VHH binders against Small ribosomal subunit protein uS2c (rps2). Designs and how they scored, part 2

Target 1, 281 residues: Small ribosomal subunit protein uS2c (rps2), of Bigelowiella natans (Pedinomonas minutissima) (Chlorarachnion sp. (q06j20)
Amino acid sequence: MNFELKNFNTIRINKNQTILIKTTNLENSSKEDTYQFILKMLKAGVHFGHKIKKWNPKMSPFIYQKLQGIHIIDIIQSYTYLKKACKLVYSKSLTDNYNTFLFVGTKKQSPIPNSIFYHASRCNSFYINNKWLSGMLTNWENTTRSINTLKYLKVYQKTNMFSKLSMKTHSIIDKKKNRLEKYFGGIQNMTSLPSTVILVGQHNEITASKECRKLGINNITILDTDCNPEFVDLFIPANDDSSSSLNLILGELQVAINIGRQKFCENLKTWKNSSSILKQI
Below, E stands for the ipSAE of ESMFold2; O stands for the ipSAE of OpenDDE; V2 stands for 0.75 times the mean of E and O plus 0.25 times the DockQ between their complexes.

## First folded at step 1 (VHH)

Design c9 (framework vhh_5c3l_4)
Fold by ESMFold2-Fast, scan of step 1:
Structure c9 (fold): chain B 281 residues (1-281), chain A 123 residues (1-123)
Amino acid sequence: as target 1 above (281 residues)
Amino acid sequence: QVQLQESGGGLVQPGGSLRLSCAASGFTFSSYDMSWVRQAPGKGLEVVSDISTDSGYTTYADSVKGRFTISRDNAKNTLYLQMNSLKPEDTAVYYCAASDEYWTLEDYGMDVRGPGTQVTVSS
């Protein structure tokens, strides 16, 4: 009994209830470091799923228990999938300066759009946090045309010709520029399709998910208990309704991308120095 | 009520020309961006060309660039598409579309389009 308790941690769901989880299936990293990180995830509320009536049965393998009218997500699986996603984005960032990341999350009146902007910006990546327009990736020519229109309008507004237009025409052009900035501003510097897309809020982003599948673009999606794992390459079972949960998960992906890019730069420096020396011999 | 009515479609031989027209009513035509969108048999919708309210900005799909010309007459509330050097691949139903948001038939929130006009390019 006493020895078995050493391999369990308690999850506090509410004021009157706790759950025991088994820690023996944790990754090969230091078990103490892994344990501390899982505690951090629990404190962030990563394990809080949606109400039972709003769930997708295909998520049943990732649900630990039903308790107090909500589904409790299996935090060890959340941790395992998160680390797998971090390893993937780290590897892509490490191997090539060519790899780009696009963060997508547009659910209005939620913490998602602000979290998307915050984390994408802090790893020099692209984002869509207002609205996914059908064909944004599958019809890349149309997207490029919209981006070029935005860039054209920004340049045009700085010209003397623009200053000579009627006040009504001036206002109409400003409204078009602002609309394009709203939808395409986060991707205006994208010169090609992204290597990896990170999605939050699957129900709002189902079109984006399908477009990634059609184009063979790696798709990492945060899946809550009401989501469908069939539409994604790699997913992270987690609460998508909480700022603390989203910031933890997206923050870890952001850090993994940045570390990978830093290591790529260090490797490039080492190669350049070695090449220069060999050329002189 | 907003109405868009396309005309000018028909059967034409490869290398021929057609001019499509779209008559607009029920809204302030001069305040809306206009588009021509097409759907070929068994294919999805393709944006062919867009034009701004004052004709100051136009765009074309790579497949039609150099062959098609979009224009508008705000006094007549009419949109045009001049199609030259037509190819069998241009065979499609052509739709006139209007939006204050510069939306296409492939975009979410596309509200206004006409019934379409058939263009068939065959020998």
Scores: ipSAE 0.000, ipTM 0.126, lowest interface PAE 19.8, mean pLDDT 76

Design g1 (framework vhh_8ghr_2; at its last look DockQ between E and O 0.01; V2 from the best seeds 0.00; counts 0 for: pae E 21.7 > 2, grease 24.6 > 24.2, placed apart)
Fold by ESMFold2, look of step 9:
Parts: sequence; C-alpha cells; structure tokens
Structure g1 (fold): chain B 281 residues (1-281), chain A 121 residues (1-121)
Amino acid sequence: as target 1 above (281 residues)
Amino acid sequence: EVQLVESGGGLVQPGGSLRLSCAASGFTISDYSYIGWVRRAPGKGEELVARISPSSGYTSYADSVKGRFTISADISKNTAYLQMNSLRVEDTAVYYCARDYDWEGYAFDYWGQGTLVTVSS
C-alpha cells in the first residue's frame, strides 16, 4: 500500500513540536522544493523503520508513530539531518581535491554492500563493503602496507617470473592477492586517513565507528530504528533495509560530494587565472 | 570469550632454537590488526618482541631480535608462531601472546598466561 504525504496535514519535528504542511503553501518555491523532496523520500520508503520487536528505545525521539507493526521514522527529521549531512560533505569537498570520503557497509544479505560500492564509485570515493578489519584506520601503517602488498601482487602477476612459478606457488600467490583485493580493493588508492566516513549498518560496523571516534574522524551514519544514536556525531534517521531508501540517501551524499568537488575545481581555475594575470603584471 | 594460549617454552642452551605457538579462540585473528609477542624479563618491563598482521602478512620486530626471530601466522589454525633462533641469555623471559587493537598506542586488550623461555648454559 502506497503512503503519500498528501494524506497528512501535520508532520511532527520532534516530540514537543509539530508543524502543519498544507498543500496550499506549495506556491512558495522554497517550500515547494522541500515538499517535493520529502515526497521523494516517502516514495523511497525512507520512513519505514524495522519491525517493532527490533527497535532501540534510544531512537524514540526519531520515531513518529507505529503503523502495521513497523515503526515510522519522523521524515522531517530524516530530511533535516540528511540536508545537514549533505552540507557538511559539500563543505569538506570545497576545500581540496584530496579530501577523502570512505563509505562503509558490510552487512551481508542486505542491499548495503552493493549500495556502498555503487555510490562510492560514482563520486571517486573509497569504500569497504566486505568486512571491516580491526585497525584498518587506527593501524594505518599496517593498512598502508597491506595496500602496497596488494598493488605489488597485481603487478607481479603480470610478469614472466610469475608465469614460471610452480602450480602450488602460483595458487598461493593468487589466493593472497584475491583476499587482499576482497578487503582492501576499495581503499587501494587511499594515501592517507579519510576525512569523513559514511557508515551504514551500525550493528555490523561497531569497530569502524570506534576507530573513527578514537582518531577524531567524523562519521555520518544512517540510523534505522534498531540503532544507537549516542555512538555517532552526525546521523540520518532512515530506513536501512530498502535499496530505494539507501540509494536516495547515499545518492544525495554522492551528489553533494561531486558538486563540491566540481565547484572546488572551478574556484581553483579562477585562482590559477588570477595568479597568471598577476605574474604578467 | 576471547582466549590466547601460549606453548613451546622451555630450557635451551645459548645458540639454540625454540618455536612458540599462540592458539587463539573466541575471535578470528585475521579480523585484528596484529597478534604480538611481548616478553617480560625478571625485574624488567615489557618489550614488544614481534608483531604480525595475519590479514596482510606484515611483520615488525624489535631491534634486539631482528634476523634471529621470525613471526608467522596460520589463519586456518587461528594460530600465531614465533620461531626463535640463535638464542642468547638475555632472551630469557616470560613470553606472552597478545592481541593488538590499536597501532598508535600499541594497545593490547587480551593477553595469554605466558610461557617461560630460559636460555642458560
């Protein structure tokens, strides 16, 4: 069954505040843009939380109501936090081309790993979508050496010396390279710690969250109704079970990163042209 | 429940060899940054002897043991090993297997009970 915003005249921002959204106010272009985006979020199922049985009571401030055995997430808060997260990644991407984003989501038998790969790849960002190995960030020296080993093995496998190895030795090297590719392939070009981590599936990624906190790396976490908001600095209360919900949210973050990087490049070209003019003076 | 069990210690003459084993249970060693060997000589502090990242194969050694000790891991047996060659009297210590969680602090959150290595004429 479809759930459309036009069947509601009220949306609660939090437990102590309520706003009235009336369709007659759609002629305001700013309010129209917000309304249309909220409609997109509702159609994507962003507001459908987990079954009531799976909830975490600390998510209570972000739950609007219960409907057909499912918690309904407060879509206004989802929108507000998503826009805040998009503004943050946009702002970070404006400062340099080397600002790095790491997308993390490894929950098997869910849309999370594929959505992580899809969106990270489309904004020239890094990802971990198989398994988070403890110390991937806090032991960056070790992680860098694993990355370098992977890069070495990829080149070595193309050499004539590799072709001359025994079948047993060939298999051992192939297995090692495949394992490194599986876990480190998404970060093989990451030369320094990421500036921001985008994390989906908090229950599966507790170690990653702890590493970010220890290193002072901000993480942006998509929190479903079964998650703990106290473990994160910036979060988006949203459905993490649906590919349409994940793709909308990660897609907006992807677009914000890309737009900020594009604007940084335009600013750099203007600075370069100005510097060139000054050298001629 | 996380558990580390060391074995292979004993009495050996200078120049001899020993192989220590660290069997891990309650976690998969490839899921952590390092498994390390730390030794504690009588009246002295702890010295990190060797570390291995089982997932990457990277190893690190104390200067005092470079060229003499070799650390390795067998992911399929969930076990780390320390091959100690050309042993010296100053290598006498209780050797502990430890799980390293955090590179920058060398934070070891779980320790074995230790195995005694005595190098004596």
Scores: ipSAE 0.000, ipTM 0.090, lowest interface PAE 21.7, mean pLDDT 76
Fold by ESMFold2-Fast, scan of step 1:
Structure g1 (fold): chain B 281 residues (1-281), chain A 121 residues (1-121)
Amino acid sequence: as target 1 above (281 residues)
Amino acid sequence: EVQLVESGGGLVQPGGSLRLSCAASGFTISDYSYIGWVRRAPGKGEELVARISPSSGYTSYADSVKGRFTISADISKNTAYLQMNSLRVEDTAVYYCARDYDWEGYAFDYWGQGTLVTVSS
């Protein structure tokens, strides 16, 4: 007997797993289109949280149930928060060319650093995917100095003066340039603080999150079941251990940024054309 | 420059078939949420006929065309298609290809020129 089935759609993930979603929560969109996107999220594993013993009780509002030793994230809330985040980055990208985005995710031995690089690069945005150095945003003057040193060393290595130096000195300079490229390469073209920071892997990025809060920079954070929602402005409850989950979430944000930037360019062209036509009249 | 160009329209008899093509330029179709086909007949409103998510393969259809029309996308050619079978007189319309980014309902931000489909004997 299942008394609530009339209010739910049943989604089969595999032969041993079935998830019920409440259809009333899809009321304000095309139910079929929203339902299919939620199926896509389920297939990507967005709902798979961490093991029950590795969770934060403050995430309980976003946990649907326990299944086979893990917490299952409420996929409808994941969808709702993802769409809110997409709308935010879209609106910022639509407003002007000064809104910049910084993607941060440095957890080694995980899919996070590669996913960060892939998605940030595809929306012409900045990234930090190796290590967050304390003060990267709050001490922007020091960060700018490090970036300038990196640019200087790259130029210097192409000069005749560099070619005349000893092999030992070449090695020292190359090691310094490689270290700076590793930590600052993804932000080397960043001329000002970002308007929005997208964080993945909260436990590794606590310092980055705190720096955003101190500077009033909006941060969007992907929160797994072991994370703390108190440290973020806007969050997306989602699996941060799966490349398919991360690629879906970050891919949607990437697309939203690109659409906003493209619309800004189209609006600018329309304004120029309208101004030209008015001058001809 | 963002552009959608439709082709493949024409005159067919009832029960016939047509394949419409939508060639995209200035953007990659897989970067967008959906590509849709919208039709408008003289004196009638606009109707969303079919849509496809090129990245996921998800497709949806209006009830009036379910089982008769098939939407598809070729990412390598940056082109979307609408295969129309068992055509009826009421399918007569100008068919538009549109880019759809659906963050809060249907949101078509770019449209093609349209291609005329006439179904008559």
Scores: ipSAE 0.013, ipTM 0.316, lowest interface PAE 8.0, mean pLDDT 79
Fold by OpenDDE, look of step 9:
Structure g1 (fold): chain B 281 residues (1-281), chain A 121 residues (1-121)
Amino acid sequence: as target 1 above (281 residues)
Amino acid sequence: EVQLVESGGGLVQPGGSLRLSCAASGFTISDYSYIGWVRRAPGKGEELVARISPSSGYTSYADSVKGRFTISADISKNTAYLQMNSLRVEDTAVYYCARDYDWEGYAFDYWGQGTLVTVSS
């Protein structure tokens, strides 16, 4: 199957099949910029949902059409919700430079973990991309203990590198450190609960979502056609199976965070990304 | 403009080896879920031969080529490769590289022009 984007409104799948995208609901002062950005979203595959058989009926309001057994997500809604999410994270970063963001995505055999790491790192944010352990947020005391243990072991290992410790002892320490780093490495510098969680892969991260809800932490989740919109307060309907889609969405969010922080510090660096949704915020 | 350009095809004897290259331009291969090799033999349908997630290094193969073919990617060169060893006559096909946006499925959105591999005595 070969997809060709002919124009803003039409994607050609094959010689006889096309996807029509209605843009009538697009309201923006800079129509051209919005158009170009939506085009970028389409090129990134943001609008591709799951197979028709694999869907949650509650996502029906965000599904535009069915094509060749696949649900097509309403790209205009994707844009709208992404914009809203960017505004939120921007505002939070602007008002308090110490607001912390936690990126969560642990689905194995997917590009999600690497994408989470990549974008979290770029905005000096925290991340969990290996496994969510129950109680990471709701039992913050235990999490803090684990983090402190990790920090301690790192220092211990560094300071005792040339010590006469037995090989066995070194091995034990190393194993423990590595285990902790595997699960807590991305939050080793997190000293308080995050103000916002950005979550990818709802089905894999249900526990994280529940903990956020319980604690009143804002949770921004990318929702595909097989997800449940009732589990999150703020979401972005989008393809969560594509690296390109995820990178676009997470990229915009991390940029919004960075710009907000820069403005907060009165060190505004001219962000020259002509394709950024932030120009429209 | 997005482009995938295959190279390395040719005529080879049974038991021989070839290395195919897929040079990508206009996009970064690591931004996509998979880069795959799909082949089309005369009179047959398309078959996914192998795919790789450039960002994770995860690879998968068709049963028909498992143990003989190796897919790899060089992110720095924005290029994917298919090392084909122990080639058989039934491996004769046009080989296409394609990018996949769906890590759960076979949803290739862009294809190269293909390179012909002929295995013959």
Scores: ipSAE 0.000, ipTM 0.205, lowest interface PAE 14.0, mean pLDDT 85
ESMFold2 (binder alone), look of step 9: mean pLDDT 81; pTM 0.822

Design g10 (framework vhh_8ghr_2)
Fold by ESMFold2-Fast, scan of step 1:
Structure g10 (fold): chain B 281 residues (1-281), chain A 125 residues (1-125)
Amino acid sequence: as target 1 above (281 residues)
Amino acid sequence: EVQLVESGGGLVQPGGSLRLSCAASGFDISDYSYIGWVRRAPGKGEELVARIYPESGSTSYADSVKGRFTISADISKNTAYLQMNSLRVEDTAVYYCARETYDYWSGTEYVFDYWGQGTLVTVSS
């Protein structure tokens, strides 16, 4: 069985001491796991770029070849950049529970908005999947006011006072609440600017990208062959039109965030326990 | 603190059965990890006997124990089990419960990061 080749890196011994154990076949098992993941990426269609007529020459280093009227993305580079992005979000989650993530993708009539919602929700993160309003991050005070209005209206609609209002007034309030929920619902629990923004569909999110740059907020962007890697902190060259491609990439980021947060909590418990032992001296 | 505690080891005759338990504390076994049983006998290397991904219930076994051993998990009790049937003299070993998680520092690979103290299983007449 292949799992018999797994690496035994650490053993915990009394007093939180660790011993490194290495298997003789570590190199072969690591290569096999990497190979299987790349095959998974290929099956998801991560490597399918846009038509040759619809490309940005700045993406040429990430294009493997032209095939049947489309650009084929270099899957090895897609894997490498995805690995870098996973390491980044993992490390941020591992070091500080105040690191927050905002997923952005608003392209209508595409798999992007639903994929954004699905993956952000599963790593207890924030999202914008309907429309990016200019100033959402650079004008944070206005965003906070809109969020507060949304929260107020939700509470107000549950009161007896609201039930006593005219049908016309009910409709006006409901329309305003629904509009605010549509634009700000995914960020209603954000108390500060996010530490990292994950963008899908660069052309639709150019304003979001610029706002991140102005504020010095790290952004990870999924770039298809028609995108521009300039002024992006970290990018993942990949197909952004396929639900299977998006779900694979966003799913990996989601899992990396969750594992980092889990390990942060475990490390905190271990530190508290070791400090308790020291206090007994 | 993250801890794995094994129990259920002992002396048994060939053909007998034992059930090992692995109680986890400080983490939820259903969260993004495999729980495995690794054994070591004098003169032999470490062998991963069985592992389970408790979140999905997915299991895998070493060929040496397939059809005789069954791994299971009780998420409510935060405990994993190894049911060992039709035991043989060559199953004599110290059995360790271990957690395997994804390590983004080394890449996209699963690694063992926590181990129990080990429990001795002796099969002899």
Scores: ipSAE 0.149, ipTM 0.597, lowest interface PAE 4.4, mean pLDDT 81

Design g11 (framework vhh_8ghr_2)
Fold by ESMFold2-Fast, scan of step 1:
Structure g11 (fold): chain B 281 residues (1-281), chain A 121 residues (1-121)
Amino acid sequence: as target 1 above (281 residues)
Amino acid sequence: EVQLVESGGGLVQPGGSLRLSCAASGFDISDYSYIGWVRRAPGKGEELVARIYPESGSTSYADSVKGRFTISADISKNTAYLQMNSLRVEDTAVYYCARHDYEWYSDFDYWGQGTLVTVSS
C-alpha cells in the first residue's frame, strides 16, 4: 500500500533539514506508474485554475475545459512541463556544485511563502518569501551590502560590547536586524547570482521576473490560468492557490535538485578514487 | 572506461526461450543506474522492452512483453539479464543493453553493441 515510500529515501542534513530522494523514473516508468502520478496530481488539485472571469487568453493552450465556473488546466501538459523542469534542475545540479537555485514566492495570505521556505530549505537552496525589493538581483552590490550588514549585526549581538548598551539601543539594533533578516535571511549565504530562479505567483513576482530576464538568469515559473506564459524561460501550468498543488510541484523540483546534487557528489568521489589510483601507477 | 557487453542472442523457434546477459564494466550497476533492454527491428523505431533499477530490484516492462519477459540483475556479478519466454516472430530485433543514471532521463548515456535475436522457423 505504501509503494511511494519505497521510492523515497530520507537524508538528514541537520536538525531542521531532511532531503527526500526519489528512486523511481516517471519518464521511463510503466504506463501504470505514469497513470498513478497523474492521479496524484489530480488529487492534489494541480488542475484547478482560476474563475473564468480571472484568466489570460494566452493560457488557452493549457486549459482543458470550463467546469463549475473555473478553468480546468490540462493535467497532461502540467505533467509534461513539470517533467521538463525537473530534468532541467536535475541536469544543472548534476553538472557542478556552483549551480544555485533561488525560490521566490511572496504572495501574502497564501500557501506560497511557507511552501517556498519548506522546499528551498530541503534542497539546500536560497529563498525569498517575504518581499522582493527592486534591484535584489540587478543591483547585486546593494544586496551584498545588506547581507553583510545583517551578518555584522548578528555577530555584534553576541559581543560583550553589545551587552553594555542601553535597553533602548538594544531594541533599535534588534529591530534593524529583524528587518534585514525578514528580507535577506533566505539569501544571506548567497555569494553570487543564482543559476536558476523558481518563481511562484507571477503577478506578485513581476519585478523578479523582469530582473531575471535583464540578467539572462533562467527562470522556471508556475503559471495559473490568470498568468502570462510569454517572457518565461520554462513554465509549469498549475494551480498556485492550493498547498497540496504547490507542495507536489515544488516537492518534485526539490527532489530533482537533491538527486542531482547527490549524484554529483558520488561522481566526484568516483573521480577522486580514480585519480588516487592513477597516482599509484 | 564504461562498457556494456551483451551475449545470448541467436536463432530460436516461435514459442522458444532465450536469456540475454549484459555485463557492465567501469561502473557499478547498483550506483544510481537504470539498466534497460531496448530493441530495434528494421524499419521500426526503438522500443524500451524492460528496465531494472538494480539497487532496489524495481522493474518495468513494455505492454508487448509483459508476462513473457523477465528482467533481473546480479549485483555481485555486475550483470543484468533478460529472460525471454514464449517468443513470437515479432520479437525479432537487435536487442541493446543500455544504462541511464537518473529516472527522468529517457536518454540512455551508455549503450552496448547490440545482440541479434531472430525468431523464425
Scores: ipSAE 0.000, ipTM 0.202, lowest interface PAE 12.8, mean pLDDT 79

Design g2 (framework vhh_8ghr_2; at its last look DockQ between E and O 0.01; V2 from the best seeds 0.00; counts 0 for: pae E 21.9 > 2, placed apart)
Fold by ESMFold2-Fast, scan of step 1:
Structure g2 (fold): chain B 281 residues (1-281), chain A 120 residues (1-120)
Amino acid sequence: as target 1 above (281 residues)
Amino acid sequence: EVQLVESGGGLVQPGGSLRLSCAASGFTISDYSYIGWVRRAPGKGEELVARISPSSGYTSYADSVKGRFTISADISKNTAYLQMNSLRVEDTAVYYCARWDESYYEFDYWGQGTLVTVSS
């Protein structure tokens, strides 16, 4: 039986699937712009959760329904939490240019590591996309030592002394440098602990999440239907298996960070101009 | 330099009308999600009175002004307007034009404000 869609919009996902969105659940007078963005999220597959057999009951509040063997994430909540996360990173970037962001996502054979590298690089932020070594943040002194060793080996390899070493020794040093570059390359320019950590793939990053909690570092985590929200300061319910979903979510965070930094620089310039009074004293 | 310059405002009797204008420079209004009018009266918090999406034409109003105020935008003139009809004493406030961008999650540029006084 057909029904009247006066308060609903139908979204065509593919040739045999349609999702009904209740527009009266949208909070704001920006209804049209919010609706258009939600359409972009749906097209990117943000709402596709894991199979019904693979879920965490603590994610129940963020699940809209079950459809064809998978959980469908509540896209309106995904949108709301994404906007909260963007506002947080924007405000941190706006208030202090020394606030740094670390993107973490190491799940092999997934779109996560490449998405992490792409988005962190485009907002001049740090990243770990190969392996989280226990103590990377809680044992910052050892991490700094490893970074310094990496920098030293890079310089040493360009010296005449290195060229005089045996081929076996060359191989050993190159392997050590490559291992350090793989694990620490994305953080080699970090001089202090990050202000905020953005995590993708909670099951792979449990240790990173716990280290953030011990140090009081704010973490933003993308949570799929099989994840646990209890270990997270702020989370975004979303599909973490799709490149398009991850690129949309991480792209929004990247843009918010960049805009905050641009506005900080603009405000600093304005402050310097208005501080002409200080030249008189 | 990004600027929003307001004009209009003044003293009007209850039941009267005023039209406020907001001329934007240094940016194109159709590139932003909303241009809004925010008012502030002594002893009251800020109230978002009306906003318009210049690109879509979508408009929204505070319950206190619905049916009395009309917001509009002229893309070619890069200007937003607030037509205020059936004015009441409680509409007395300083009215600000402001730019909202979804990426900023706030009103990031404001006009200087224009005083509207409704009294006999």
Scores: ipSAE 0.000, ipTM 0.128, lowest interface PAE 16.0, mean pLDDT 78
Fold by ESMFold2, look of step 9:
Structure g2 (fold): chain B 281 residues (1-281), chain A 120 residues (1-120)
Amino acid sequence: as target 1 above (281 residues)
Amino acid sequence: EVQLVESGGGLVQPGGSLRLSCAASGFTISDYSYIGWVRRAPGKGEELVARISPSSGYTSYADSVKGRFTISADISKNTAYLQMNSLRVEDTAVYYCARWDESYYEFDYWGQGTLVTVSS
């Protein structure tokens, strides 16, 4: 058994292809957990980039190799940056007042909008998964006006005054409410600008990325091989085309947010109990 | 209630000029992101030909009308205008003014339209 061979594990990409992953030392359970997670990432296809001709050369440090006309992303770097992103969202969720996280991804005919909705909903976060309207964050006063109109129309439609209106007026109001719900429904309960935005599909979300940079809002972006890493604060080099890859990455961010919020709630319960005990003592 | 009333359409010869007016009532034009002019030729889709932000003065034009059309707004009269110069037969259409709100990304209210016919 070769010492150099023991430092590597082979992982089958498909029936004809294998990739070696360096495993320099499995001294404890933490490294075994890391290895198992990397296997999960590989099974989800996190490492499959775009066609070579579509690549952005600035992604070169994050590309492991070429395979059958596609760039293969360095899965070790994907793991490292995902871990950093999870630590960031966990630390922010420890102080979260429910206005911290906004998930953004609007690319039509892709798994991105559905994955964004699914994961944001499961960590009580906000989302934009239909279309990013210019000024949604940088013109927050106007965005708030749109949100308030949506809330007003939802309440107004339940009143007796509304029930007495003509069918023409019903249709006009329904159309307006449905449009506002389409674009603003995911942020209707967002009372202030988010502290962190999670972006998927950089090419479709350039305006959102620019608004985050202008406002100093943390931007976590999943970068495929055709993306520009220079426009991003924190990124995860990964496949953004497959449902399994997106759901794994966004799922881990979702879990990190939920764990931090659970800890935040536990801290609040301890404070309330202490306050009550102090008043009685 | 909210209304937009276009006027100033008619028949004009190629190379002529025409000025369209859009009188707004029921709202203040400076409270909204843009007022725009949209045209529809028979058998064709809609084209946004010009827009103006009354509060900032920003304007933009379709490539087909750049240098020939000028949009303006008079906030004190609550009215938007479209000056159309060097008219061509291809400019023949029904012209609508519309309230365009970038935050809603739609035309909330439309006028009834005014017909512009360019023919010799």
Scores: ipSAE 0.000, ipTM 0.096, lowest interface PAE 21.9, mean pLDDT 77
Fold by OpenDDE, look of step 9:
Structure g2 (fold): chain B 281 residues (1-281), chain A 120 residues (1-120)
Amino acid sequence: as target 1 above (281 residues)
Amino acid sequence: EVQLVESGGGLVQPGGSLRLSCAASGFTISDYSYIGWVRRAPGKGEELVARISPSSGYTSYADSVKGRFTISADISKNTAYLQMNSLRVEDTAVYYCARWDESYYEFDYWGQGTLVTVSS
C-alpha cells in the first residue's frame, strides 16, 4: 500500500482513499514532522483494525471509517495517544532510572511475543511473553521465590555443584530450571513490582490487566478495534496484529524509556556535582 | 519568535570534515533539556545524530557517528555545534538542529536544515 502526503492535512492511502488529518488536535510540533510521522505510522499499518464484525462498540470513538470490511483506526488519535504514552514512560524513567517496566504479550501464533521480547530487551526492561501465570504480580512473594529458585539453579548448574548428583536428579533439576526460565526468564532480574506495565493483546492478557488494576500499577495497553477501552488507564488505539505496527509503537515506547533514563543520569550527575545544601538534608 | 538557524553545510570529500552551527534565537538553549542534530538522508528515515544538554554538557551520539562526530554548545552565543570528522558517503543528508521540550516530549522547533554532501 502506497501512502503519500497529499497536502498539509491530507494523506493519500491509495488512489481513491484519503485520510483527513485534523490538525486541531496536534500540539506544538512542526506540522510537517507530525505528518511525516503519521505517514510512517500508516506505512506500518497502525491504522488497520479488525473486520467490521469483530469490534467492540466502545472503540467507536477511535474508529475513523470502514474500508473494505475493515475498521480503520483514527491515526491521529493513535498518534496522540502514542505520544501521551511515550510521555508517561519518559516521565517515569526521568524520575527514577530504576523504574521498572514490564512488557507483557503472550498471544501465541502472533508477532506479539517476539516484539515484546525485542523491545523490552532494548530498553533493559522486563517482559512476559510466554504465559501469564495468575498471581505474578498480586502474589509477588511467590513470584520472588520462583525467581530466586531460577537464579539459584542457574548458578549451581554453572558451578558444577551438582556433579555428584545422579543423572535422574540432574534431569529433574534441569526440567525445573527450564520451566522456571520459560515463565520467569524475562523477569528474573526484577526485584520489585513494576512501575508500569506495557500490555499487548488485551484479550489474552486480561489477568495481567486485572492484577495491575488491583495493585494500582499503571497499565499502557495497545487497543485494537475489538478491545475494551474501559479496562485500561492509558491506551493506544492501534493495530496489534501486525509486526510492523507493533514494532513502531513498542519501538517508540522503548526509545522514550531510554531517553528518560539517560536524562535521569544527566540530572544525577549534575546533582552530585552540585554544592547544594539539600544534599545534607 | 523561536528560531533555529543551521549553517556550515556543503560539499566535502570522504574523510573530510565539516562543522555545523545552530544559532538559536527567541529562547535560551540552556533552559532546555537537549539540543539535537537530526539528519534526513535521501531514501532514509530521520535519524537523531547527536544531542547535548547545554546546561550540563552531557552528550550522546548515534552509533553510526560515535567517534567521528562531536556535539557542543556555547551558551554565551546561544549556539550548538556539530563537528563532523571522517565523513562518509553515507553521512550525506540534510542536517537539522532542534530543541527538545521535556514537557511535550518532542523536538518542538527545528531549523531549516543544512545540506551536507559527502562525495568523491
Scores: ipSAE 0.022, ipTM 0.311, lowest interface PAE 6.3, mean pLDDT 86
ESMFold2 (binder alone), look of step 9: mean pLDDT 86; pTM 0.867

